# Designs tried in a protein design chat: VH-VL binders against Lactate racemization regulatory protein (larR). Part 3

Target 1, 221 residues: Lactate racemization regulatory protein (larR), of Lactiplantibacillus plantarum (f9uss8)
Amino acid sequence: MVLTDIEYLLSYLEAHHVPTIKKKRHTYLTYHGLAEHYTYVLKDGIIKNSIILQDGREYNLSYIAKPDVISLLRDEVSRSTDQPFNVRIESEYATFYQVNRVAFWKYVNSTPELQNYVKNYYRKKLSENILRLQRMVMNGKKGAICAFIYSLVDLFGRKVNEGILIDFVVTNDDIAGFCGISSRSSVNRMLKELRTDGVITVKNHKFIIQDVSYLLDQIAN

## First folded at step 9 (VH-VL; from v3 with heavy chain Y102F)

Design w1
Fold by ESMFold2, look of step 12:
Structure w1 (fold): chain C 221 residues (1-221), chain A 122 residues (1-122), chain B 111 residues (1-111)
Amino acid sequence: as target 1 above (221 residues)
Amino acid sequence: EVQLVESGGGLVQPGRSLRLSCAASGFTFDDYAMNWVRQAPGKGLEWVSGISYNSGSISYADSVQGRFTISRDNGKNSLYLQMNSLRAEDTALYFCAKDSYFEYGQGYFDYWGQGTMVTVSS
Amino acid sequence: QSELTQPRSVSGSPGQSVTISCTGTSSDVGGYNYVHWYQQHPGKAPKLLISDVSKRPSGVPDRFSGSKSGNTASLTISGLQAEDEADYYCSSYTSSSTYYVFGTGTDVTVL
């Protein structure tokens, strides 16, 4: 039975009895700019990466909704151990493997399968970052919202009779934060346009995409 | 000029039913969620129920779950609350409240009606 | 069942400042910037006073201000006037099954 590279990492951590921690919804695992001595690997749950602005607004970068390493931007030789993002729990609970950062890199450096995981991790994250940049800088604000909603299909999408359900509650402020939109009225107006055009609807506080082709047509790519 | 006018309150015996109505004007009704909020005499505000712009999201306070039904008719700019199996504890002034957003909860109540009184006694 | 905790009453003399707390959890007040305040005079419908933690609607005097720290939001009335004698309610979006919650209410008395 051939393990994916994330399955290998998880099995490796279990075999080495790496401890886990559990965090409750809307608490923070780590904060941007503060020293952190651990590498965290998401075992289960959903988290959001962000930077909190001085006025309390949250600028959102990404979700992690499947097992994965939270961040590998700081290696064992970095002068700073500062975390690049705030990490907030968005599910009721999330569970993380907690491993010393230096020890994690020792595991990687001694284990070819983990080296392959890290190589594939960076390729995956680079591809995801390209899509994120396209959403924010290559589209108008409506295109950014369409690109963001479309990106949720891979994370939370589920086919239902009415279309594609985004099986996760995303607030209007979350949309603004992911799309770099400072005006609540702009987000509301663009969502109204999508509703009126039959592109999205709402059931049980969750979006249902009724016309995915419309979303794709609004994305510059 | 946003206006919300509640009606249908009155005196009723326990176990009976009432239907409240709220007539809305001065705004695009089907752009916004709507809510019912009640206030027992001398007591605080209690959210009763909310309904999204398209009726796609509906929730109730635990105290009324299974007995009350919220609905809306966007063609008539009207919000309704069907109240069954009424109890003395349901005695309150019932307000119709406009949400600032198309889903209840995330917005705020920017306009309120004056309320309709429901009295459930003896 | 869920409700946000407010003090039952607060009082102050004209010109003084009073502060009303609204305490919830990380799943409501602490997790979102969707905390709102309503003022209700006796015999009247509630009126929006503060939205989104600290935003004043047009027509609300500058003496009303809102803030939040952690799981607690606060409404401050600076320069208390006789007309501020009323009940005050906070509300918050929540990730619970009801998606919405009111505070217990605070009776402000101007001495």
Scores: ipSAE 0.467, ipTM 0.771, lowest interface PAE 2.9, mean pLDDT 87
Fold by ESMFold2, look of step 9:
Structure w1 (fold): chain C 221 residues (1-221), chain A 122 residues (1-122), chain B 111 residues (1-111)
Amino acid sequence: as target 1 above (221 residues)
Amino acid sequence: EVQLVESGGGLVQPGRSLRLSCAASGFTFDDYAMNWVRQAPGKGLEWVSGISYNSGSISYADSVQGRFTISRDNGKNSLYLQMNSLRAEDTALYFCAKDSYFEYGQGYFDYWGQGTMVTVSS
Amino acid sequence: QSELTQPRSVSGSPGQSVTISCTGTSSDVGGYNYVHWYQQHPGKAPKLLISDVSKRPSGVPDRFSGSKSGNTASLTISGLQAEDEADYYCSSYTSSSTYYVFGTGTDVTVL
């Protein structure tokens, strides 16, 4: 009966009757730079963190596809309450616990198990950001695309007869935004190479990875 | 120079079937998704169906779902539309459209044929 | 929604600007940058005019421009010319099971 730290947080929020909100696909939970007085915890659904640049380009940072806190960059004493990222719903719906920011940190500061969650949350997010930085700066464009597709296996992968299905529709613009590629033709060309080499195929608008070793071989150390 | 040439249109009675063909040239056919788009006389454009480069993704407009079947033969650079249980409202000019991407929807239609006319009347 | 909403017609004098709206939802126009515009002269096949909200293919005059705000995309024709008289259709990617949708079409008249 030992709960993981996220399971403990969710049970704590339920026990304290924290309200939930529901948002539909492609609406925003939060916007970069706007004040926010709540901490949100993903209960169900898939979201994407991004920054929209002044010229309208989307710089994609991460998906959250399992229960987790959306952002903890602000605490109860922070001078700024502005959100670090845009948070958009990518599933048909997503459900969030909505907790007053000051109240959330009161819970954390009085509860050792929640303090452990927050500590582990920061460690995990730091590790994830280091890996994302590696993808963006250590690989050529093809290597970055291979690394990104491989990273989707943990989030959305499901074994099927044809290989590993990425059970989520990932658009070409999403790939470009996650990989730091500004040219749509470059993404198309590299995806064509992967198709021609038998590394990926497409069924029902979703990628199927047919050769995982090829993806790994293209990723820098 | 890309060319798309539709054929197989004609006059048919309601409830009958017709098979449209589109012969493609001037590009690598199996690199791209293909689409059928129709336009009833005096009306707007209606997307009918799309098929991915490898036939792994296929969708139909609600108005034709269950009656029409899209297919392609990449060895012959040809796109097909099998139209069964035809109705008067299927009367339209049917265009073959090349997608800019290997999946329909995310791309755009950069080349169009001139269309083949299908008339459904008793 | 199986169609994107466009005005039935717009008109302008030569040299003026006209704007055509294309309204969808957060599941199509609002959610993706895959909004495209097609021009169709009478008796002719449609022709790609604008892709990906605002990109002009080679050979399309720079008086045609596209933009998007929220769930509405816009095509603007600056410096309207007689040959711009045609029907204009928008289209969008959608996350629905059809993955694609056209607009209702707009007849542009040059007065």
Scores: ipSAE 0.469, ipTM 0.778, lowest interface PAE 3.0, mean pLDDT 88
Fold by OpenDDE, look of step 12:
Structure w1 (fold): chain C 221 residues (1-221), chain A 122 residues (1-122), chain B 111 residues (1-111)
Amino acid sequence: as target 1 above (221 residues)
Amino acid sequence: EVQLVESGGGLVQPGRSLRLSCAASGFTFDDYAMNWVRQAPGKGLEWVSGISYNSGSISYADSVQGRFTISRDNGKNSLYLQMNSLRAEDTALYFCAKDSYFEYGQGYFDYWGQGTMVTVSS
Amino acid sequence: QSELTQPRSVSGSPGQSVTISCTGTSSDVGGYNYVHWYQQHPGKAPKLLISDVSKRPSGVPDRFSGSKSGNTASLTISGLQAEDEADYYCSSYTSSSTYYVFGTGTDVTVL
């Protein structure tokens, strides 16, 4: 059986007896700007990457809801580097492999399969960031929200009778942060519009997409 | 003008049932979640239950879970609270509270009724 | 059935400023910006005073302000007036099964 690149990474870390840490919901794994000498690999759970400005504004960057390296944005040779993002746990618990940064890159540099993982990692992250930029720049506020909700399908989407259930509670404040909208009331209003127009419904505090086509039409291509 | 008028309160013995009603007017009822909040005499506020605009979401405080049932009739602009197996500790003024959003939890209570008093005593 | 912690009472003279704290956890006050404040005069229903940490509804004087840091939200009443004597309650969204949680309440007295 051929392992995927991430499966290979996980198996490799396990084989090397890399320690794991478990964090509770709404605790932080890392803080933006603080020195970090570990590379963290999500084993299980859901996390949110964000940046919090000095004025208290928070911009949400991404959810990670499947096994993956949290971040490889910084220098690979440094023993310690400043974390690029705040990483908050969003699931009940999240478990991480905690790998020394130097050790991690030694593993990568000595293993073609892990090199391939890293290559794919950067490609994936680049693509995600491009889409994020498109969402933020090319769409109006409502379009941005539509794009964001649509993006949740791959992360949390599950087909149900009524449509596509986003099987994760996303707060309106989070939506605001993901879409660069300063007014939460504006988000509330636009969500109400989508609901009224039959695009989405909400059940058990979770979104159900009823008209995917509408969302796609609102997204700049 | 938004109005919320509670009714159905009264004196009941422990173990009995009571049904509260809230008549809403002055806003589009089915655009907002509704809540029950109670206040025991001389005590603080306690959230009891919430129901979303389409009844798709319902929650209860642990203290009333399994005994109380919240419901709404959007056609009648009415909110209900069926209270079963009443206890002395359920004695309180029960407020109907309008949510600022169509889902409860993330909103705030922008309008309150005057409340209906429920007294549970032997 | 967890409650947010408020001081039992706060007092001040007319014209002074008083601050009421509301302390929760990372699951409520510290986890979200969904902190609200209500004012309740004796024998009356609660009234919305501040929403979303610092937003003031129309009709509420600007001498009322709200803020939050960490797990603690604060309501500040500047230029205290006799009419401000009331009970004040904070509330927050929670990730628990109740979704709403209230503070223990604070009795504000104007001396």
Scores: ipSAE 0.845, ipTM 0.924, lowest interface PAE 0.6, mean pLDDT 93
Fold by OpenDDE, look of step 10:
Structure w1 (fold): chain C 221 residues (1-221), chain A 122 residues (1-122), chain B 111 residues (1-111)
Amino acid sequence: as target 1 above (221 residues)
Amino acid sequence: EVQLVESGGGLVQPGRSLRLSCAASGFTFDDYAMNWVRQAPGKGLEWVSGISYNSGSISYADSVQGRFTISRDNGKNSLYLQMNSLRAEDTALYFCAKDSYFEYGQGYFDYWGQGTMVTVSS
Amino acid sequence: QSELTQPRSVSGSPGQSVTISCTGTSSDVGGYNYVHWYQQHPGKAPKLLISDVSKRPSGVPDRFSGSKSGNTASLTISGLQAEDEADYYCSSYTSSSTYYVFGTGTDVTVL
């Protein structure tokens, strides 16, 4: 069986007996001090990456819901914004490999498979950032919300009778943070509109997308 | 003007049932989740139950789970609480509370009724 | 039954400032910015005082303010007035089976 890039990385880390850290929900993997010396790889769980803006607001960057490196770009983001980079655990638990940063790059530089992983990692993250930028520059916050909700399909989407269930609780505050919307009331209003228009419904605090086409149209425009 | 008017409270013996009603006006009823909150005499507030705008989501406090049933009739702008197997500890003033959102949990209670008193005593 | 922890009572003289704390966990106060405050006068229904940690509804004086740090939210009443004598309750969204949780309540007395 041919391993995927991430599977290869995980196997590699396991083979090298890299220590793991397990964190509880809504705790933070802080990069202050310790993070400067380590590269973290999500082994299992769901996390949210964010930055704290100068005005104290939190800007949400991404959910990570499958094994992946979480810290390769953190320093660049932090340097560019001069703001702290946060990782919050969103699942009941999350487990991380804590890899010495120097060792990590030694592994990468000596292993073609890991080089390929890193290459693909940057491609993926670049793509995500482009999409994020698109959301921010879209005409209207409603479009941004639509784009964000659609983006959740790949992460948490599950087909149900009513449509596509986003099988993860995303709060309106989270949505505001992802879309750069300062007012949660605005988010609420827009969600109400989407609900009223039959685009989405909410059940048990989870979104069900009933009209994917509508979301796509909003994204395209 | 938003108005919430509770009714149906009274004195009952343990094990009996009671049905509370809340008549809502002054807002689009089917756009908001509704909640029941109770307050025992001289005690604090306790969330009892919530129902989403279309009844698609319902939740109960552990203390009333399996005994109480929340429902709504959007056509009548009414909220209900069927209380079965009542206990002494259910004695409280029961408030109807409007949610600020169409799904309960992530909102706040922006409007409250005056409450209806339920007394469970042998 | 899980509740958020509030001081039983706080007191102050007219014109003074008092603060009420509301302590929860990472599953409620610390996990979300959905902390709200309600004022309840004797024999009256609760009234929304602060929503979403620090938002003040129309009609609520600016001497009422809210904040949060970690697992503790705070309501501050500046320029305490006689009419502020009441019970105050915090509430929060929670990820537990109960989606709303209230604080134990605080009796504010104006001396």
Scores: ipSAE 0.821, ipTM 0.915, lowest interface PAE 0.6, mean pLDDT 92

## First folded at step 10 (VH-VL; from w1 with light chain S27D)

Design x6
Fold by ESMFold2, look of step 14:
Structure x6 (fold): chain C 221 residues (1-221), chain A 122 residues (1-122), chain B 111 residues (1-111)
Amino acid sequence: as target 1 above (221 residues)
Amino acid sequence: EVQLVESGGGLVQPGRSLRLSCAASGFTFDDYAMNWVRQAPGKGLEWVSGISYNSGSISYADSVQGRFTISRDNGKNSLYLQMNSLRAEDTALYFCAKDSYFEYGQGYFDYWGQGTMVTVSS
Amino acid sequence: QSELTQPRSVSGSPGQSVTISCTGTSDDVGGYNYVHWYQQHPGKAPKLLISDVSKRPSGVPDRFSGSKSGNTASLTISGLQAEDEADYYCSSYTSSSTYYVFGTGTDVTVL
């Protein structure tokens, strides 16, 4: 049987009895710039990566909604263990494998299948960061919001009679942070415009996308 | 069930040598790092030495560096501590301890033996 | 630092809560979440009680809890019972040449 590289990683961690931890919604697993000697692998749940800007605003980078390694920027010989971003739990709970950073890289370095996972992990993260840069640099505020909402389809999208339901609650603060918009009121105004134009609707605090073509038309490409 | 049984302790004069053994059972010995921890009479615990699953990584406390040698024989499920140039301050109960992490360790010690007593007296 | 600082002794009546501190440096307790707690009854081998700051292994009652703030870890025993009378040791991974370091130990007495 052929396992995906993430399935191999999870099976490897289980076979080696790597301990797990469980965290509640809106608690932090890690903080940007503070030392951490664990590597965490998401087992289940949803997390958000972010950094805090100098003016106190939170800049949101991505969601991780499927099993994956939280960060691989440090190796077993690094003397600095600073975390690249804050990691906050967005689901009711999230469960993580918790493995010593040095031990994790020793596992990788001795195991070709885990080395393959790491190569594919970096390729995937590079591609995701290029798309994130495009969202932030090549769009006006409305275009950035449209690009962000569209990006949620792959993460949380589910077809319903009314359109595409984004089956996850995303707050206006979160949208502001993902889109580089300085105020909630700007986000509120632009979302109201999209609702008035029949592009989206909101039901039970969740978006339903009614006109995907409109979203795509607003996005620079 | 996991079992760790230490042996080889005894009374010895300062400057002499002893070799401790730890027989392991109930787990796959060559998957795990192993450690020695000692406790002087009426005193606390002191980590002494650790060894990775394949002997590729070995470490010692400063107090024993250069005098003690840790080793293992994975074919015999056994851990060893060669103790040379013994001093009175080496008098202690010596425990064998299993690391909880695979291979290179760096976890907690999830299983301990009952210890073997080493007395260094002149 | 060659050892972590713990109070020599702590006492409490049955049903009370006691806490044990374990103070190190940024090179051990403050720098890593590899703080562990061991329980040792007289004449017995140590036994793991709490791993990774706050994780309880199977078979350890939920009246035992752990936490960490800065360079200090804490073990709390709530609902103290006679069987909890023992010595307690913390340990931590270090960034020094010594990979593991233990605390000085705390003698818990149930009055």
Scores: ipSAE 0.000, ipTM 0.411, lowest interface PAE 20.0, mean pLDDT 84
Fold by ESMFold2, look of step 13:
Structure x6 (fold): chain C 221 residues (1-221), chain A 122 residues (1-122), chain B 111 residues (1-111)
Amino acid sequence: as target 1 above (221 residues)
Amino acid sequence: EVQLVESGGGLVQPGRSLRLSCAASGFTFDDYAMNWVRQAPGKGLEWVSGISYNSGSISYADSVQGRFTISRDNGKNSLYLQMNSLRAEDTALYFCAKDSYFEYGQGYFDYWGQGTMVTVSS
Amino acid sequence: QSELTQPRSVSGSPGQSVTISCTGTSDDVGGYNYVHWYQQHPGKAPKLLISDVSKRPSGVPDRFSGSKSGNTASLTISGLQAEDEADYYCSSYTSSSTYYVFGTGTDVTVL
């Protein structure tokens, strides 16, 4: 069977007997600014990348909910080993391959298929960040919330009779943190507008999107 | 002015049932989750049950799971608690509490009723 | 079942500061910023005092402040006054199946 880039990486790590570690919900794998000598690859679970703002609020950058490398901002010769983000476990548990950072890059440098993974990884991350910047600059707060909710479809979406279930509990603090909104009352007001307009509803603490077209119409291009 | 008025308390024998009601006014009822909180005489607060704005999310404290049923009628601005198989340990003042959010858990209780007393004995 | 741990009582003289702790786990106080404080005078319904760890509702004096570190939240009453004599409860969102949990309660006495 032809392996995707990430499937190749996972198979490579298994073939080299790379050890795994397991972390519990709401504990941190890494903290922004602390030295780290390992590259981590998510095997199973859900994590959230974030930074802590000067006022104590958490600015949320992304979820990783499928196997992927946590961060490749440092290579084998980087003078700084600082982690770029806080990485918190959001599932009950998460499991990671733990690879020495220098060793990981030696694997990459000697293996064309892993080099291809890394090139595609950077292209993917750059494209995602450019699109995020465009949507943040061009959207008001409501548009940002709509864009965020829509982005959850690829990560957690499942079709049900009532619409598209986002099969993950997302709190209003999480929404505020992903959308750069300082006021929880602003988030709540805009979520009320979406509920009143029949765009979203809630079941078992999870959102169901009832009108995807409305979300797309609110997102600036 | 927000008002929450509980009713339906009283003295009952163990194993019997009661239905509590909470009449809400002064706010848009179907914008918010609602909760029941109880306080046994001389004891602390215990969260009993919560229900989202649309009844799409419901949960119960372990102590009442399977015996109590929360419900709401948004057309009548009313919250209910059906209490079956009552036990002496259910003796308490039962408060109706308005949530600040449409889903219980993530909000706080910004308005409370004065409570209705339930006594289970004899 | 699960309760957040508070001291049973705390006392202070008028003008002093008192601090009430509220200890939970990473599933509640440690994992979220949904910690709230309620004040309850004898024979009265509880009233919201602090929301979301540290936010004061309109009308609550600035002598009441909240904070948290790790799995422990704290309510501080600075410049204690006779009217502050009451029971105080913390609460938190929890990722456990109940979704809400209250603290055991603290009786504040003004000496």
Scores: ipSAE 0.668, ipTM 0.854, lowest interface PAE 1.7, mean pLDDT 89
Fold by OpenDDE, look of step 14:
Structure x6 (fold): chain C 221 residues (1-221), chain A 122 residues (1-122), chain B 111 residues (1-111)
Amino acid sequence: as target 1 above (221 residues)
Amino acid sequence: EVQLVESGGGLVQPGRSLRLSCAASGFTFDDYAMNWVRQAPGKGLEWVSGISYNSGSISYADSVQGRFTISRDNGKNSLYLQMNSLRAEDTALYFCAKDSYFEYGQGYFDYWGQGTMVTVSS
Amino acid sequence: QSELTQPRSVSGSPGQSVTISCTGTSDDVGGYNYVHWYQQHPGKAPKLLISDVSKRPSGVPDRFSGSKSGNTASLTISGLQAEDEADYYCSSYTSSSTYYVFGTGTDVTVL
C-alpha cells in the first residue's frame, strides 16, 4: 500500500523517534511573535490558528483537524524564527511531534518523498488562503458566514438524516473571528436568518446544514 | 414588554415531585433558548438547566442531572421544569431566565422572572 | 458544577471606585469573551449589568465597566453610589459542557 504524503511524514517521524508533546484544550502551543525553535506536526486533535490584530481583536485563520504540519512559513536554515500565528488546542487534547526546525528541513531536503509533501503542502495552503481571501472580500457578512460554514463540511461534516452535521461545536465568537466580523450580535442575527430560512438547524449545539445549495449560492455571489 | 412569570413552587417533602412553569410574553418565544436558574436562601445563583429554541439542545447541572427534566411548549410560550426525587438541597427560589440567543451557553440572561419558591422539607 | 471565584465582599465610600474580580479557567472565562455580570438587590431578581465582558445594556450607567485579562474578568464601579449596594455575580460560557457557570457572588457595601 502506497502511503500518502502525510502518512509518509508521520512514518518518518516515528522512525526517527521524534518526541511528542500533548497539550490540553484551550492551551496554546505557540504564540504569534515569539521565537520558535521547533516545527510542529499535528498527530491527533484539533487546533485553531489565529492572529491578534493591532487593535487587539483576534482573527481566526483555520482549523486543523487531521495530521499535518502546523506551519512551514519560515526559512530552512534559521535555528529559530518568530511564530507567524497563535496555535490553540480546541479538542480535549492534541498531540504534536516536536521537531527541531533545522533537523526538519534536513529531513525534507534529504528525502524526495518529504520534498513532495512540502510541495503539496504549500499548494494546499495557498489554495486555502485564496479561499480565505475570497471570503473576506465577498459581498456581505452573511455570505462570509455561509462560506465559512460550508468550509466546515470538509473538516467536520457528517451526513445525517436531516442534512450535513458539523460535528464540532463552533461558537459565534469563533465565527466572528473567522469572518472578520466585529459584532457578535451581527453573527447571531445572521445565523438566526439562516435558521429561519431553513438553511441550518442546531442540535446539541452543533450546526446541521439542511440546504447546502443555499450556502453555495451565497458563496458564488 | 418582556415578562416571565414563574409558578408551581411550594412546600414538598423529600422524594416528591414538583413541576414548575414559566409563562413568557413580550418576545418571540421560539427564537430564544430558555433557562432555569435557582438561588438557595442566602446563597448565590446556580444554573440549573437550559433548553434551546427547538429543544434540540438540553443540558442540566450535575446537581440535578437525572432528576429534573426541562421542556418547553412554543405554542403556549411556556417553559417547564419537572423536578423529581426532590432533596432538601433543592430548596431555592427558581428563576426563569430568557437567553439572548437561540442556543443556551453562548448568550446571557437579559430578562428574569421574579422566581417561584420551592421548599423541600420533611 | 464548578463556580467562578469572586471576592466575598467589597466595600467603598460614595464616589470611590471598587473592582470585583471573577476568576475562572481556560475552559470558561479564559476561553471566550462570554463573561457577563448581574446585579441583584435584596429581594429582587438579578438584572443584567454587563454582557460579553464589557458591553453595557441600555439603562446601565457608564460608571459600570467590565474587562478581562487571561482567566480573570473584572467589574469596576466608579463613582460608587448608595444604590449600588447589592450582590454582583459574574457568569461565563463553559466550553466543555456548553452551558453556563456563575461566580460565587460579591456583596458590595457602600460605607
Scores: ipSAE 0.835, ipTM 0.921, lowest interface PAE 0.5, mean pLDDT 93
Fold by ESMFold2, fold request of step 14:
Structure x6 (fold): chain C 221 residues (1-221), chain A 122 residues (1-122), chain B 111 residues (1-111)
Amino acid sequence: as target 1 above (221 residues)
Amino acid sequence: EVQLVESGGGLVQPGRSLRLSCAASGFTFDDYAMNWVRQAPGKGLEWVSGISYNSGSISYADSVQGRFTISRDNGKNSLYLQMNSLRAEDTALYFCAKDSYFEYGQGYFDYWGQGTMVTVSS
Amino acid sequence: QSELTQPRSVSGSPGQSVTISCTGTSDDVGGYNYVHWYQQHPGKAPKLLISDVSKRPSGVPDRFSGSKSGNTASLTISGLQAEDEADYYCSSYTSSSTYYVFGTGTDVTVL
């Protein structure tokens, strides 16, 4: 029996009878800047991390679509910590293990396999964030949109007869928020260019990517 | 000048069929989603059906699901609504509405026709 | 089918401000910023009044404003005028299978 580090974490939480909570679509698990005494681990569902700007727009950071710890980005020695971002449920429901923050770090500090999970978690998140920053800094708005759409392939992509279906409804507000674009009209204009160039189409409110190489060509490297 | 002209309404008996048409002009028709919205006499607006720019997304209000079929012909700049098995509660003024976006839902209706009346009565 | 809840009627004297609410759920008004308002005079087709919660189209007087808090969007008419007597409908994007929902409509009367 070979357990991945996330499988080990989930088994460990079950063995310690860590309770779960369930949240419905478009409710928030946590809010940026509010004190929180728990560490949450996604068991099932899809969530979106974001920060709400002063003008009410959401600046979107990432999706989490598979089991993972929601955040370990704050001081592990404090009894409580400010949450680094908002966590909104994007699936019909999402289920989380709810573990006391002090207890979580006690488990980690006493368990080498969990220490390995935490080290891999930080390496993974750092790598993902460096790549995201590179693409955002090195691209214009069109390149940022292409990079974002391409990033959805790994998360939600399914090969279909018409191309690669992004099997998740992503609105133009979501795109604006992930790409740092303040104008819905700008997003729509660039999506029209991609449609006109035969790069994307829409089926059942979901994008289908028809020309992946075009997306890659528009992304700065 | 954007124009949307509905036609095909009339008086029909319950259980019969009608086909509504909407002729569009003054804009690039295949850049936008299109919608049918109805309003029964003295009542509010009810969204009936929407269709994306390429017909790749189509949906219907529950009240008409299985009886109505939306379609478009981008070569003729025309939107259609085939209404089968008509009922008295389908009596309404039917509007053709242009969406501001290529997919219905996320946009708003920036242009409306004047509507075509459908009356279902024995 | 789902509908967004609006008051049946609102009235005001010329020059007063009136506010029309549009209440939905986290599946529509609360979860998205795709709330739109339409004005309909008797015998006429509806016309867009406010888009995307608060954006005024060209040609719409600045006395019309929109906002949203939680599951409720609001249309405010500041400085009510006789020509504002009409029906007003909100609409929203929704995560339901229809993707659109209208409000029940509000009859504004200028006294």
Scores: ipSAE 0.676, ipTM 0.859, lowest interface PAE 1.4, mean pLDDT 88

